# Designs tried in a protein design chat: VH-VL binders against q9nrl2r1430to1533. Part 53

Target 1, 104 residues: q9nrl2r1430to1533
Amino acid sequence: GGVHELSAFEQLVVELVRHDDSWPFLKLVSKIQVPDYYDIIKKPIALNIIREKVNKCEYKLASEFIDDIELMFSNCFEYNPRNTSEAKAGTRLQAFFHIQAQKL
Short names: E, the ipSAE of ESMFold2; O, the ipSAE of OpenDDE; V2, 0.75 times the mean of E and O plus 0.25 times the DockQ between their complexes.

## First folded at step 4 (VH-VL)

Design c12 (framework fv_nezutatug; at its last look DockQ between E and O 0.10; V2 from the best seeds 0.00; counts 0 for: pae E 11.1 > 2, placed apart)
Fold by OpenDDE, look of step 5:
Structure c12 (fold): chain C 104 residues (1-104), chain A 123 residues (1-123), chain B 107 residues (1-107)
Amino acid sequence: as target 1 above (104 residues)
Amino acid sequence: QVQLQESGPGLVKPSQTLSLTCTVSGYSISSGYYWHWIRQHPGKGLEWIGSIHHSGDTDYNPSLKSLVTISADTSKNQFSLKLSSVTAADTAVYYCARTKYDLGSHRYGMDVWGQGTTVTVSS
Amino acid sequence: DIQMTQSPSSVSASVGDRVTITCKASQSISSYVAWYQQKPGKAPEPLIYDASSLESGVPSRFSGSGSGTDFTLTISSLQPEDFATYYCQQSYSTPYTFGQGTKLEIK
């Protein structure tokens, strides 16, 4: 990233993190709190991990970045029933992401 | 083996609160699955009352005029139903059930049920 | 709320018969339908998930089909232990709703 300005990926991650519906996605799900999570979700990911990848310049293409974000949402909807707060939050955040991703 | 067992008084007076507990064994309720209460009036079909998720999120059937409260106690591996201001119309067999997550289709169904407990509302 | 209209309410059949039970949703619910079997004095037991996915341990003579609004449970060759009441259920959205049930009786 630049010294003075955030890259597009960095900016988008910041916006996602600051969103009211980001709470399910800020960090990886706790195995202690959700014992069966990792039995179901085989590719866990969260915004903090994505942020780290951005910081390390691991995304060479916008599609790679988008894929990880979509994976994050996919995991949420795979594990959480539709009417859970997590799923509802995810739905709204994903919609927000889709709008912002158009700028990439 | 996952087992669910309903417990509570089989007789409740009108206007009182029906209170039932579902004890889960062989599986932690601290999972991503929904835990449901369903009832069946004598000789009639099935009615979904409500559910609770491991996160504490609850969902209730809007058609129920009585106040419904579903809670979970992870320390006891139980979840409970409270139905206030009961009437004769609340006489039914009450079931607790678990949602099954289908890894293949990413769909859900109620795969494990308790044997049910009969609750009669009578003065 | 989504209404599940199940038909018929009752059906008489003989061992070996092919039996079909229908469930119609008041709106499109994709494949979010489950089927249950209930015997007298017992809790419902799952048969089918996602409209067509057979629950583990359920005999292959049971099958489900449909998408959108029209769903069908089929028993290809009725066995003595299959006489029971069957229910469809939508899991598309809450409140979850069941069909009225179909009582399968011996002819």
Scores: ipSAE 0.016, ipTM 0.665, lowest interface PAE 7.5, mean pLDDT 91
Fold by ESMFold2, look of step 5:
Structure c12 (fold): chain C 104 residues (1-104), chain A 123 residues (1-123), chain B 107 residues (1-107)
Amino acid sequence: as target 1 above (104 residues)
Amino acid sequence: QVQLQESGPGLVKPSQTLSLTCTVSGYSISSGYYWHWIRQHPGKGLEWIGSIHHSGDTDYNPSLKSLVTISADTSKNQFSLKLSSVTAADTAVYYCARTKYDLGSHRYGMDVWGQGTTVTVSS
Amino acid sequence: DIQMTQSPSSVSASVGDRVTITCKASQSISSYVAWYQQKPGKAPEPLIYDASSLESGVPSRFSGSGSGTDFTLTISSLQPEDFATYYCQQSYSTPYTFGQGTKLEIK
């Protein structure tokens, strides 16, 4: 979208990064630390990558930005069982995202 | 430097509630980590009791779930354990601990432990 | 529940010996294993996290290895201060569980 929409994407990504439950999502999962992750997750994504894409104006539509954020949560729920600390953090951050995204 | 200190009564009667508090200094409990209770039975290994996130989200060992409550008081920088209906089997050293956070994961065990407090359940 | 089976239960060794302690998980847990050293009357102290990463201040004679179900802690040249009990812990999923411990005695 336009310049104002891209500024809104950056503001939303900053709010996600600052949220207490962002810790599983800040950077791509380490292949060295979690060697099986990339065998399971076909489209890895993280907040630092999404923020770079916003800064480079790589999102042409708001739906593309929202899709990457939702992919990030979907990856978390696919890799992590429901009762894990990662999945619980993902559930809380996703709920926060849905509230903030209504302002978009 | 982060320090954890357990406090509470050292002797509890059977069928009563064991109540312990962990006081955290040098670090805010609300800073996004998980906070744990672990116990060590006499001459035996370690048993994880449960954890709490500062948001109030809790996770308990299923073997204790109906008997355990973990809570946090962020204004006092404390978290607490209540274990109801205790028996002699609950005699142990009780530790509080902080989850290690590194490389975007909370799955790295515990990096700071309290000194432990001995609780005896005796008639 | 993920069982962590630790062996041996105890070992008696001399200063300078190489000591290996093993820990086996009842299912794959990737690299989510921590190791702790516990001296008598003290709380467990973190030694290794993520199977092989040394905690700050841990001597280089300690090393960890493994992935999946089989993990090892190695002390390459035993020192007198290494007399302690050692525990592995899985941090893959709740309930978090510990091995039964290995008591290391200096001969």
Scores: ipSAE 0.006, ipTM 0.637, lowest interface PAE 11.1, mean pLDDT 88
Fold by ESMFold2-Fast, scan of step 4:
Structure c12 (fold): chain C 104 residues (1-104), chain A 123 residues (1-123), chain B 107 residues (1-107)
Amino acid sequence: as target 1 above (104 residues)
Amino acid sequence: QVQLQESGPGLVKPSQTLSLTCTVSGYSISSGYYWHWIRQHPGKGLEWIGSIHHSGDTDYNPSLKSLVTISADTSKNQFSLKLSSVTAADTAVYYCARTKYDLGSHRYGMDVWGQGTTVTVSS
Amino acid sequence: DIQMTQSPSSVSASVGDRVTITCKASQSISSYVAWYQQKPGKAPEPLIYDASSLESGVPSRFSGSGSGTDFTLTISSLQPEDFATYYCQQSYSTPYTFGQGTKLEIK
């Protein structure tokens, strides 16, 4: 117990951000760097957006938080073929998330 | 200073299994992102064999037809290559290499390499 | 598999020259390109990562550029220690692949 305790959602987002496979997910994909991304992905999301929603208390149910994280991974696998660095990072990070989400 | 050093037999007979170990010093395997095996045939360029993530997840060059196994032993701070059913075509210098993780940069190349170990496949 | 094609296969140059080596990917790989220098009997040394980021300790005369399919390594003023073989490498997808190498020779 400290002066301040983080929410369960914030703790999990911090763990995801610090994971070495978080790099594809830290911020929204750049349209300049990846011009066709937003033609393919209709509901873009990233960990910085999810973290902001947590901090603003926008998740009313654990399922809403989980849905946004799963959307992030779904977008990754929809855009990136399995053998890409992004897809490999997403596969490992998603497995890590599933283990951590059991606490929710 | 982080250093990688390859070790293993310099001579392997055809049809046998080549076993090489990369010893990592000055840095923990668990702190790295990927650990790689690369080879170079005499007078030719570089060929990626495979990689292991510190979690144990592996990727292999499909051209090696499932003859390759890469594993890590975090207690010894080593990772290893096994290449089964070797032929004269496997004669090469074998290198191990690191890709580091750094928050904010995700496109690192292979920044630290071992000196290489020469393997000759001959009877 | 992604093929990396280097041009030229060899180049002869003099100290002080500006040297350009090109690498072409068979498909778009964003900026997932690294460049390495290899001297005879030695392991490759990293020069550039993420197409244009200079590795620590690498002289500023080396620079990288490009994105998508076309990548370039430039040495702005060639020094005696720069005579070596240079390789590009993609890490966009497995298997990771290298160019065939460019041998930089003294004129």
Scores: ipSAE 0.570, ipTM 0.874, lowest interface PAE 1.9, mean pLDDT 90
ESMFold2 (binder alone), look of step 5: mean pLDDT 91; pTM 0.943

Design c13 (framework fv_nezutatug)
Fold by ESMFold2-Fast, scan of step 4:
Structure c13 (fold): chain C 104 residues (1-104), chain A 123 residues (1-123), chain B 107 residues (1-107)
Amino acid sequence: as target 1 above (104 residues)
Amino acid sequence: QVQLQESGPGLVKPSQTLSLTCTVSGYSISSGYYWHWIRQHPGKGLEWIGSIHHSGDTDYNPSLKSLVTISADTSKNQFSLKLSSVTAADTAVYYCARTKYYLGSHRYGMDVWGQGTTVTVSS
Amino acid sequence: DIQMTQSPSSVSASVGDRVTITCKASQSIYSYVAWYQQKPGKAPEPLIYDASSLESGVPSRFSGSGSGTDFTLTISSLQPEDFATYYCQQSYSTPYTFGQGTKLEIK
């Protein structure tokens, strides 16, 4: 995509970052602190990486941006059991994302 | 060095609320991943009561969920347990414990424990 | 809830012996097992985390192994200070659960 789409993606990422439930998603999971994470999760991603990709114009279609956000949530639910604070935060933030993504 | 210290009444009457506080020194509660309450009944094993997460979210043992409240006071670097409607079955040594920072070994257990505080529930 | 079953419930051993304690989870918990040592009247002290990683300051005679459902704590050459009760614990899912304990006694 164009400049218009990048502006919309940036706005959505900012809203996700500001959300109370964004804390599991702000930065990449640490290999040192969670050693088995990268054995289980093959395509790690976080909001700071997605925001960098938006700023570098790496998303050409809204679907590519949405796919990266959904990958982030999918990774969360794959790694974290559903009764964890991470999974609960992910569920709420994903619902918020689905509402906001209607703007795309 | 990180240290945890439990405090509260040693004797509680049946039907009352048990209130315990864990004071954390040498480390910020805001930097920890989970802060836990565990108890041990006389001559028995360990039972996890619940925890408060870095975000402020709480998780409680389902066997105790309706009776337990865990809260944190970051200004005092403390977290607390309230157990309502106590009975003689709640007589135990109560421990507080830490699981390391959010992206650390949170799933590997509890690396720092308080010394424990004995609570007796009797008339 | 995930159940943690330890065996044996007690073991008698002599100084210098190799001692093995086993812990079985009711479902796969990958490597999310910790081991604790508890002496009478004292708080549990962490020994092992992530099934096989030694906590700081723990003697190298202690080792952990296993993955999935079956886990083992081994003391390669038992010392007098090692007579205690040992607990395994899973931290994979809430509620966190402990094994029932294994008491290591002087033979």
Scores: ipSAE 0.005, ipTM 0.591, lowest interface PAE 11.5, mean pLDDT 86

Design c14 (framework fv_nezutatug)
Fold by ESMFold2-Fast, scan of step 4:
Structure c14 (fold): chain C 104 residues (1-104), chain A 123 residues (1-123), chain B 107 residues (1-107)
Amino acid sequence: as target 1 above (104 residues)
Amino acid sequence: QVQLQESGPGLVKPSQTLSLTCTVSGYSISSGYYWHWIRQHPGKGLEWIGSIHHDGDTDYNPSLKSLVTISADTSKNQFSLKLSSVTAADTAVYYCARQGKYTWGSRYYMDVWGQGTTVTVSS
Amino acid sequence: DIQMTQSPSSVSASVGDRVTITCKASQSISSYVAWYQQKPGKAPEPLIYDASSLESGVPSRFSGSGSGTDFTLTISSLQPEDFATYYCQQSYSTPYTFGQGTKLEIK
């Protein structure tokens, strides 16, 4: 272990960020690149927002953290048809998350 | 530094299975994101055949009607294409290509290509 | 499947000319377009990714633009080595599809 070990939520979010399927989720979807996104998705979220909430100690329960991560995946599958690069990345990253989240 | 090289038979008989291998040098297949097969018929444009994700998941062009299998052998640093029940229409130059882990999915493109191998389907 | 339609099929130009090639997707694909250059007997080489991002080592006279359904590749001052066939490719959805190609010929 390191001297300054991260919280369980921080450790998991770092693992998600480092995963090669994290690219659709690293930051909020650009309105310029995807103009209709915010007309369809009413509760946008991304890994940078979740990590900021972890750093500010805004998650008191594991269920709150898990809900935000699941919302991120739900938004991906709501907006993106299943054969898109985003949906494929989301499917694999969500499976990885479910394995890691068993530790919470 | 990264080099891809296609290999396989130059001539295949109709109804047989075409088997091609892509050998990757200077880079590990497990360090990539996707590995692709693309073909080009004589005097025509490019057709995507399919790809394999570094974890083994495959995607195939539906136009090939499940005649395609792509697999990877990380111990040999190779990935391969099998195309069953070939016809003269499968005569083409076959390319393998990399999509690296430093490409984002929104820019899924083939950044390194093999030189291509010519396959003729003829009796 | 997403169809990519390139125009023109061929263009004749002289060294120093500004050349524009267009690519139209059959549905909205955001910015998920790449452009490739292919010389006779050679494999395609990437020029542009994400509609407008220049691949490392590619001369700045090449530029890409567009979003949604309409995309453009521009060569601002044509050089002798630029005479080749150009292809667009969508990376939005599988199966990945290419345009039919645009052959750039000496006038």
Scores: ipSAE 0.203, ipTM 0.784, lowest interface PAE 4.4, mean pLDDT 88

Design c15 (framework fv_nezutatug; at its last look DockQ between E and O 0.62; V2 from the best seeds 0.00; counts 0 for: pae E 6.3 > 2)
Fold by OpenDDE, look of step 5:
Structure c15 (fold): chain C 104 residues (1-104), chain A 123 residues (1-123), chain B 107 residues (1-107)
Amino acid sequence: as target 1 above (104 residues)
Amino acid sequence: QVQLQESGPGLVKPSQTLSLTCTVSGYSISSGYYWHWIRQHPGKGLEWIGSIHHSGDTDYNPSLKSLVTISADTSKNQFSLKLSSVTAADTAVYYCARQGKDTWGSRYYMDVWGQGTTVTVSS
Amino acid sequence: DIQMTQSPSSVSASVGDRVTITCKASQSISSYVAWYQQKPGKAPEPLIYDASSLESGVPSRFSGSGSGTDFTLTISSLQPEDFATYYCQQSYSTPYTFGQGTKLEIK
């Protein structure tokens, strides 16, 4: 296919996905691998879902997009103790996101 | 091929500082991994000492935290361990290891280990 | 800290046998478990990660299972090169901790 200009949201999602610390967030948590996850996290979300929403133009405001990204991080910190690899990765990725989000 | 190699003195006197270096080849330590030090006392199991992230963030075993320093030198593609005030109890084989990510980004695991270096603490 | 209680400490088996090693975590750690094989004088080598994912290059006779607190490593048909010491490890949170090890010996 042809090369298309990415929207600001698309570009940011791409940057998040490519980030070294994106691995906890690329897709929804497996219920098989983490049986109690969905007992705790009631609004699961991941970068692949957010990307799909962006592609479908479901975000009308930047705040809506930001809210979903923040929810993704919030879920991570709610479920994972601070000393887990996921939480540490999330902390770094969120910091990266906050910097990039200023460009929106 | 990613390879890790420990180096440093094999003999350290009590109360001195144990200093080891892990040289990484075939991969940049600045590429999104955690880098670990693990040790194994003679005839015993494995004990995690600590780790350093490529960002420079460190994490130490609380049992050794006050005595351990882990650092990284990206220019040399190395990371190091310093353990101060050593005793005979610190005699062990010391391993450096990479905590990698799987291809699907599911979980980290220690996917590459050095061959280990024996450190003996003796007067 | 999270304790990993590994059992048995040693097991004698014959080539072709099915061998199961167990690791119990002191708290729920989801699937944050890796298994390693260590031969005398050598560094540990990864076998399983994320409780059940087989490391690249590892024979399919090795398998891992479990979630929460109870985990198992299984060798479906023991081969001569499988006699070694095996360790479980939790990667749920630091400090990372290992099981005591299981020495698999020839019967």
Scores: ipSAE 0.023, ipTM 0.720, lowest interface PAE 4.6, mean pLDDT 91
Fold by ESMFold2-Fast, scan of step 4:
Structure c15 (fold): chain C 104 residues (1-104), chain A 123 residues (1-123), chain B 107 residues (1-107)
Amino acid sequence: as target 1 above (104 residues)
Amino acid sequence: QVQLQESGPGLVKPSQTLSLTCTVSGYSISSGYYWHWIRQHPGKGLEWIGSIHHSGDTDYNPSLKSLVTISADTSKNQFSLKLSSVTAADTAVYYCARQGKDTWGSRYYMDVWGQGTTVTVSS
Amino acid sequence: DIQMTQSPSSVSASVGDRVTITCKASQSISSYVAWYQQKPGKAPEPLIYDASSLESGVPSRFSGSGSGTDFTLTISSLQPEDFATYYCQQSYSTPYTFGQGTKLEIK
């Protein structure tokens, strides 16, 4: 993609990474620490992977970028019960994302 | 140094609203992750009342039903607790506490506490 | 709600003793446990977080262990300033809940 598109996606990912609710999403879940995660979650993703895809110009449409971010949140809510710290962080970060994504 | 100080009336009448404020000094309330209210009934253990995320999102103990409201005023560097329709059962020492930004995942805990303020609910 | 049950409710010990306090969660909470110390008339102070991580400034005689449902706080060589009430707390899910407390008394 173009410079404008790359800047917009990169800026949004940087804002997500800097958000204090990003901690569940920074890196892929460890199979050693959470052994059943990959039995439940079939399409794992994290902000470091999404950022790498942005830097490699792998998103051709804003919708593809948004879909990867939404997959990340969907995985969080599928694995983590509603009142857990991960689910609460995900809920707030997703709301923040929806506000920022209006700029795309 | 970071300090939290609770303030409010020490005596509240039954059926009234208890209003407490936590003043934060040496640290910005917007730099914290969560800010908590905890109480301790005379001779008893600790009970978590609720918390407010720096964004304004709140979580409350369901045992307090719709009686509790927590709010923050970043311009004054304060957060507050309102507990409506109080009874003698609400007599307790009330603490405010910080949860810092580095308390993620399993590291969730309250690292700085106020000294506590005693509230008696009596006529 | 997740219930946290501490054992014992009170323990009498002498300076130099090894003291252990246990905490049991009503369901698995991974390592989402913190331990606090409270002295009479004072606010609780954190000792341990993430079940086994020592809070900055806390003496090395304090240690925590456990995962899942069973957790332990150990004081390896009791000092006079350690006589206090100790609380475990889970932060796995809201509402956050505390154990009922363990009072450590001088023998």
Scores: ipSAE 0.467, ipTM 0.842, lowest interface PAE 2.2, mean pLDDT 91
Fold by ESMFold2, look of step 5:
Parts: structure tokens; sequence; C-alpha cells
Structure c15 (fold): chain C 104 residues (1-104), chain A 123 residues (1-123), chain B 107 residues (1-107)
């Protein structure tokens, strides 16, 4: 959409990055450190990639932006059991995202 | 530099509540991630008790969950442990610790520990 | 709960020796392992995080390796100050758990 939507996407991504529970999502998972990740997760995505897409105006619709953020969380919950540090961080950050997304 | 110091009674009677406080200096609790309590039993290894984020979010070892409460007071830069209904099995050295915080990872370990305080539970 | 099985329970070694301590997780934990050194009467101190990353100020004779379930701490040439007890810890899921420790003693 318009300039207003793009500014809102940028503001939301900044808030997500600043959140204490963003650490599992800042950059793509390392294949060296987690060898089986990419056998399980076929559409990897992270906050640095989403932020770059916002900066390059690659999102045409708010739904496309929201879909990437939700994909990020669904990847986390697919790979990580609920009692893991990553899944707990994902649950809290997703709740924060849903509250902040009301600004869109 | 950051320092953590445990304080509280060294002797507690069975069935009473053990209460410990960790005072943090050189670093704000609200700037950190999770703050932990860990204990070390005589002649045994380390056991994680639980943790708290300064927002109030807590996580407890399931083996202790109904007995443990961890709280934080950011205005005093302190966090505390209460363990109710103690027995001799709760005799240990109790440590408080900071979980490392880094924008790009390294949140997986206890990077700063207190000196430890010995708690004996004896009737 | 994830069990961390550390071996050996004790090591008797001489200054200059290479020492290897292993830690095995009961399930895959990616690289979420830390190693700690504890000297008598003192709190544990971090050595290695994220399986292989050296904590600031730790001598380069310490190294860590592994991913998944099998992890190793290596001291390439023992020094007198290295005689201590060593613990691995997983931070993959709560409750966070430690290995039972390896006591490294002077032979």
Amino acid sequence: as target 1 above (104 residues)
Amino acid sequence: QVQLQESGPGLVKPSQTLSLTCTVSGYSISSGYYWHWIRQHPGKGLEWIGSIHHSGDTDYNPSLKSLVTISADTSKNQFSLKLSSVTAADTAVYYCARQGKDTWGSRYYMDVWGQGTTVTVSS
Amino acid sequence: DIQMTQSPSSVSASVGDRVTITCKASQSISSYVAWYQQKPGKAPEPLIYDASSLESGVPSRFSGSGSGTDFTLTISSLQPEDFATYYCQQSYSTPYTFGQGTKLEIK
C-alpha cells in the first residue's frame, strides 16, 4: 500500500527487533549450528530479512507483511517443542506482535 | 563491573519458608534478560530452580513449581527466591545468576554468578 | 526433561596433558550447550557458550565442539590453574539441566 502503511510496517519491525524475546528471530538459523533445521523448515525467514523487504518496499499489501511475520512464528513452533526457550520466546513475541499490529 | 550477591538466613527449620534475595550492582535488572536461581547440593551437582524476567514473567523447575516463587523489585535492583515447606533435601549452596543477553545470540548461558550462600535445613 | 550425561566423572592428569570431557544430551539440543569451571569454594564461571564460542578472557587452550547430542570440552595443554570441576549445561528447554560434573585433579 501507501506511504502510511510502509511507515507502520517499519515501526512495527523496529518494535519487534527491540523486544527482549526477538533473539531467536533476528537472523536466519545457522546450518552449521542446526544441521537439520532446513530439512524441516522449507520457507525460512527472519526479522532482518523482513526489515530489508520493508526498506525496499517489497510488501504491496499489509496481509503480505503480516503473512511473513506469522510465517516466522509458525516456523518457530514447527521446529521447536513448546517447552523450549525458542518456543517460549516465540509465544511472547507473537502476543506482542498481535497487540502492536492493531496499529496497522 | 556487574556483581551479584545473595543474602538471607543460613539456617531454616523444616516446613518453614526459605527466603533469599539477590542484589545486583553495576547493571540494571531491567536491562537484562532472565535472572536465575540455581542450587548445588552437598557433594552433588547443580540444579536449576527457576528464573524471572523484570517484566514479571517467571519459569520454574517443575519439580519445585508448587513450592517456589521468584519475584523482582527493579527499584531496588533485586530479585528474590521463596521456597516453601522446606526439608533437609533443600540444604544446598544457593546461587543467583544473570542469563547472558546479546542482540545476535549468546542468551544460552549464565554469564555472571553470585558468590553463593549456604542454606542448611535442620530440625 | 533433557538429561545431560557427562563423562568421565573424574580425571587425574598432569600439567601439559590434553584433556577431553564429553557431554551427551538425551535428545538433540542444537548447539545450546555451555561449559563452566568451578574451583573449590567458588561459584561456577563460564568458559564456553553456544557449544564452541569462547567466553571473553578465557585462555585459548580451552575449546568446545559438537552439535545435536554429543559435545566435547578440550583443554589442549593443562595449566596448574585448570584443576577444578567442569560442568556442561543445556539451555535448549526448561528445566535447564547440568551434567553431573567432571573433577579434574592433579596426578
Scores: ipSAE 0.076, ipTM 0.734, lowest interface PAE 6.3, mean pLDDT 88
ESMFold2 (binder alone), look of step 5: mean pLDDT 90; pTM 0.937

Design c16 (framework fv_nezutatug)
Fold by ESMFold2-Fast, scan of step 4:
Structure c16 (fold): chain C 104 residues (1-104), chain A 123 residues (1-123), chain B 107 residues (1-107)
Amino acid sequence: as target 1 above (104 residues)
Amino acid sequence: QVQLQESGPGLVKPSQTLSLTCTVSGYSISSGYYWHWIRQHPGKGLEWIGSIYHSGDTDYNPSLKSLVTISADTSKNQFSLKLSSVTAADTAVYYCARQGKYTWGSRYYMDVWGQGTTVTVSS
Amino acid sequence: DIQMTQSPSSVSASVGDRVTITCKASQSISSYVAWYQQKPGKAPEPLIYDASSLESGVPSRFSGSGSGTDFTLTISSLQPEDFATYYCQQSYSDPYTFGQGTKLEIK
């Protein structure tokens, strides 16, 4: 996207990073800490990766940015059972994202 | 430094509602992640009752869910437990505790506990 | 619910002994295990979090290990102040559950 869209993406990523429930999403999952993660999740992504892509102007469309954020949540729900701390954080952060994304 | 203090009645009659409050000092409830209630029956182990996220979202032990309400008052920096229809089986020491936010290299755990308050359910 | 089973339920030991307490989860919980020490009349105090990370201010004779389903708390050289009840706890899934406790008694 354009300058206006990039500014909006940066603002939204910053709000996601500051949210209490961002902790599972701040950086890529460690293979040492979670050895089977990359056997299950084939398209890993995290907020630090998405923010870097925003800063490098790699999103040509708002839909591409939204797709990466949704992929991040999809990975969370694929790996983590619904009653886990990660899945609960993901559910709340995704709801927050959907509200904020209305402004894109 | 962070301190948690439980308060409430030491004696409750069967069928009544037990009400306990945890007062948090040195730290804002809205800055924390989860706030927990745990109990310990005389001579027994620890039982998790439930937790509250500072936004009001609650999680309860399924064995107690129909009987438990946890609420938070961020203006007073307190969170509270109500346990309805108590019986002698609810006699226990009740603790409140903080669960910190996940940080690099750490997992969530109950890092600060109140001293506990003894509740006896008796006629 | 995830069951946490501790072994042994009680152990008698002497000052200077190496003591190990185990905790088994009924399903894989990654490293979401904490260990607490409780002395008579006091609240539990954290010792270990994330299975193996030592809580600030806790003596280095305490260590934790394990992942998945099997976890161990070790006291390398028992001191008089270590006689207490020890609990493991999982925070992987709601409801949070504790082991039944291991009482460490003086021999």
Scores: ipSAE 0.025, ipTM 0.701, lowest interface PAE 7.7, mean pLDDT 87

Design c17 (framework fv_nezutatug)
Fold by ESMFold2-Fast, scan of step 4:
Structure c17 (fold): chain C 104 residues (1-104), chain A 123 residues (1-123), chain B 107 residues (1-107)
Amino acid sequence: as target 1 above (104 residues)
Amino acid sequence: QVQLQESGPGLVKPSQTLSLTCTVSGYSISSGYYWHWIRQHPGKGLEWIGSIHHSGDTDYNPSLKSLVTISADTSKNQFSLKLSSVTAADTAVYYCARQGKYLWGYRYYMDVWGQGTTVTVSS
Amino acid sequence: DIQMTQSPSSVSASVGDRVTITCKASQSISSYVAWYQQKPGKAPEPLIYDASSLESGVPSRFSGSGSGTDFTLTISSLQPEDFATYYCQQSYSTPYTFGQGTKLEIK
């Protein structure tokens, strides 16, 4: 997208990173800590990767940016059962994202 | 230095509601991630009662059914436990504890505990 | 609920001994295990978090290891102040659960 769109995407990613429920999403899941993760999750993604894509102008439409954020949450809920700390953090952060994304 | 202090009645009669408060000093409740209540029956192990996220979201041990309520008052920097319809089985030392925010790694544990308060349920 | 089973329930040891305590989860919990030390009349104090990370201020003779279902706490050279009860705890899923405890006693 344009300069205006890129600024909006970066601002939203910064707000997500600063949220206290962002900890499961800051970086890719470690293969050493969670070896079965990459057997289950075929399209891994994290906020640091999404921010890099924003900086490299890889998002042409807001829908592409939103799709990557939603993929991140979808991966969380696919791997982590409902009562886990990751799933609870993901639920709150996703709700926060949906409110902020209305501004896009 | 962060300190947690439990307070409440040392003796509660059967069928009454146990009310305990945890006072947090040197740290703001809204700066923590989760705040927990744990108890320990005489001569036995630890039992997690429940927790509250700083946003107000609560999680309770299902074994306590609908008998437990945890709430937070950020203006007083306190969080509280109410356990209704108590019996002799609720006699225990009750602890409050902090779970800190992610900063330099995963911190899925209770890093600061209160000293504990003894509660006896007896007539 | 995830059940945490510790072994042994008690162990007798002498100062200078290497002591190992094991904790088994009823299902895979990745590395979401913490270990606590409790002395009589006092609150539990954290020793290890994330299965193997040492809590600040805890002596290096304490170490943790494991992932999935099997976890171990090791004290490499037992000191007099280490005689206490030790608990493992999972934080993978609520309700959070503790092992039944291991009492470390002087031989």
Scores: ipSAE 0.266, ipTM 0.794, lowest interface PAE 3.7, mean pLDDT 89

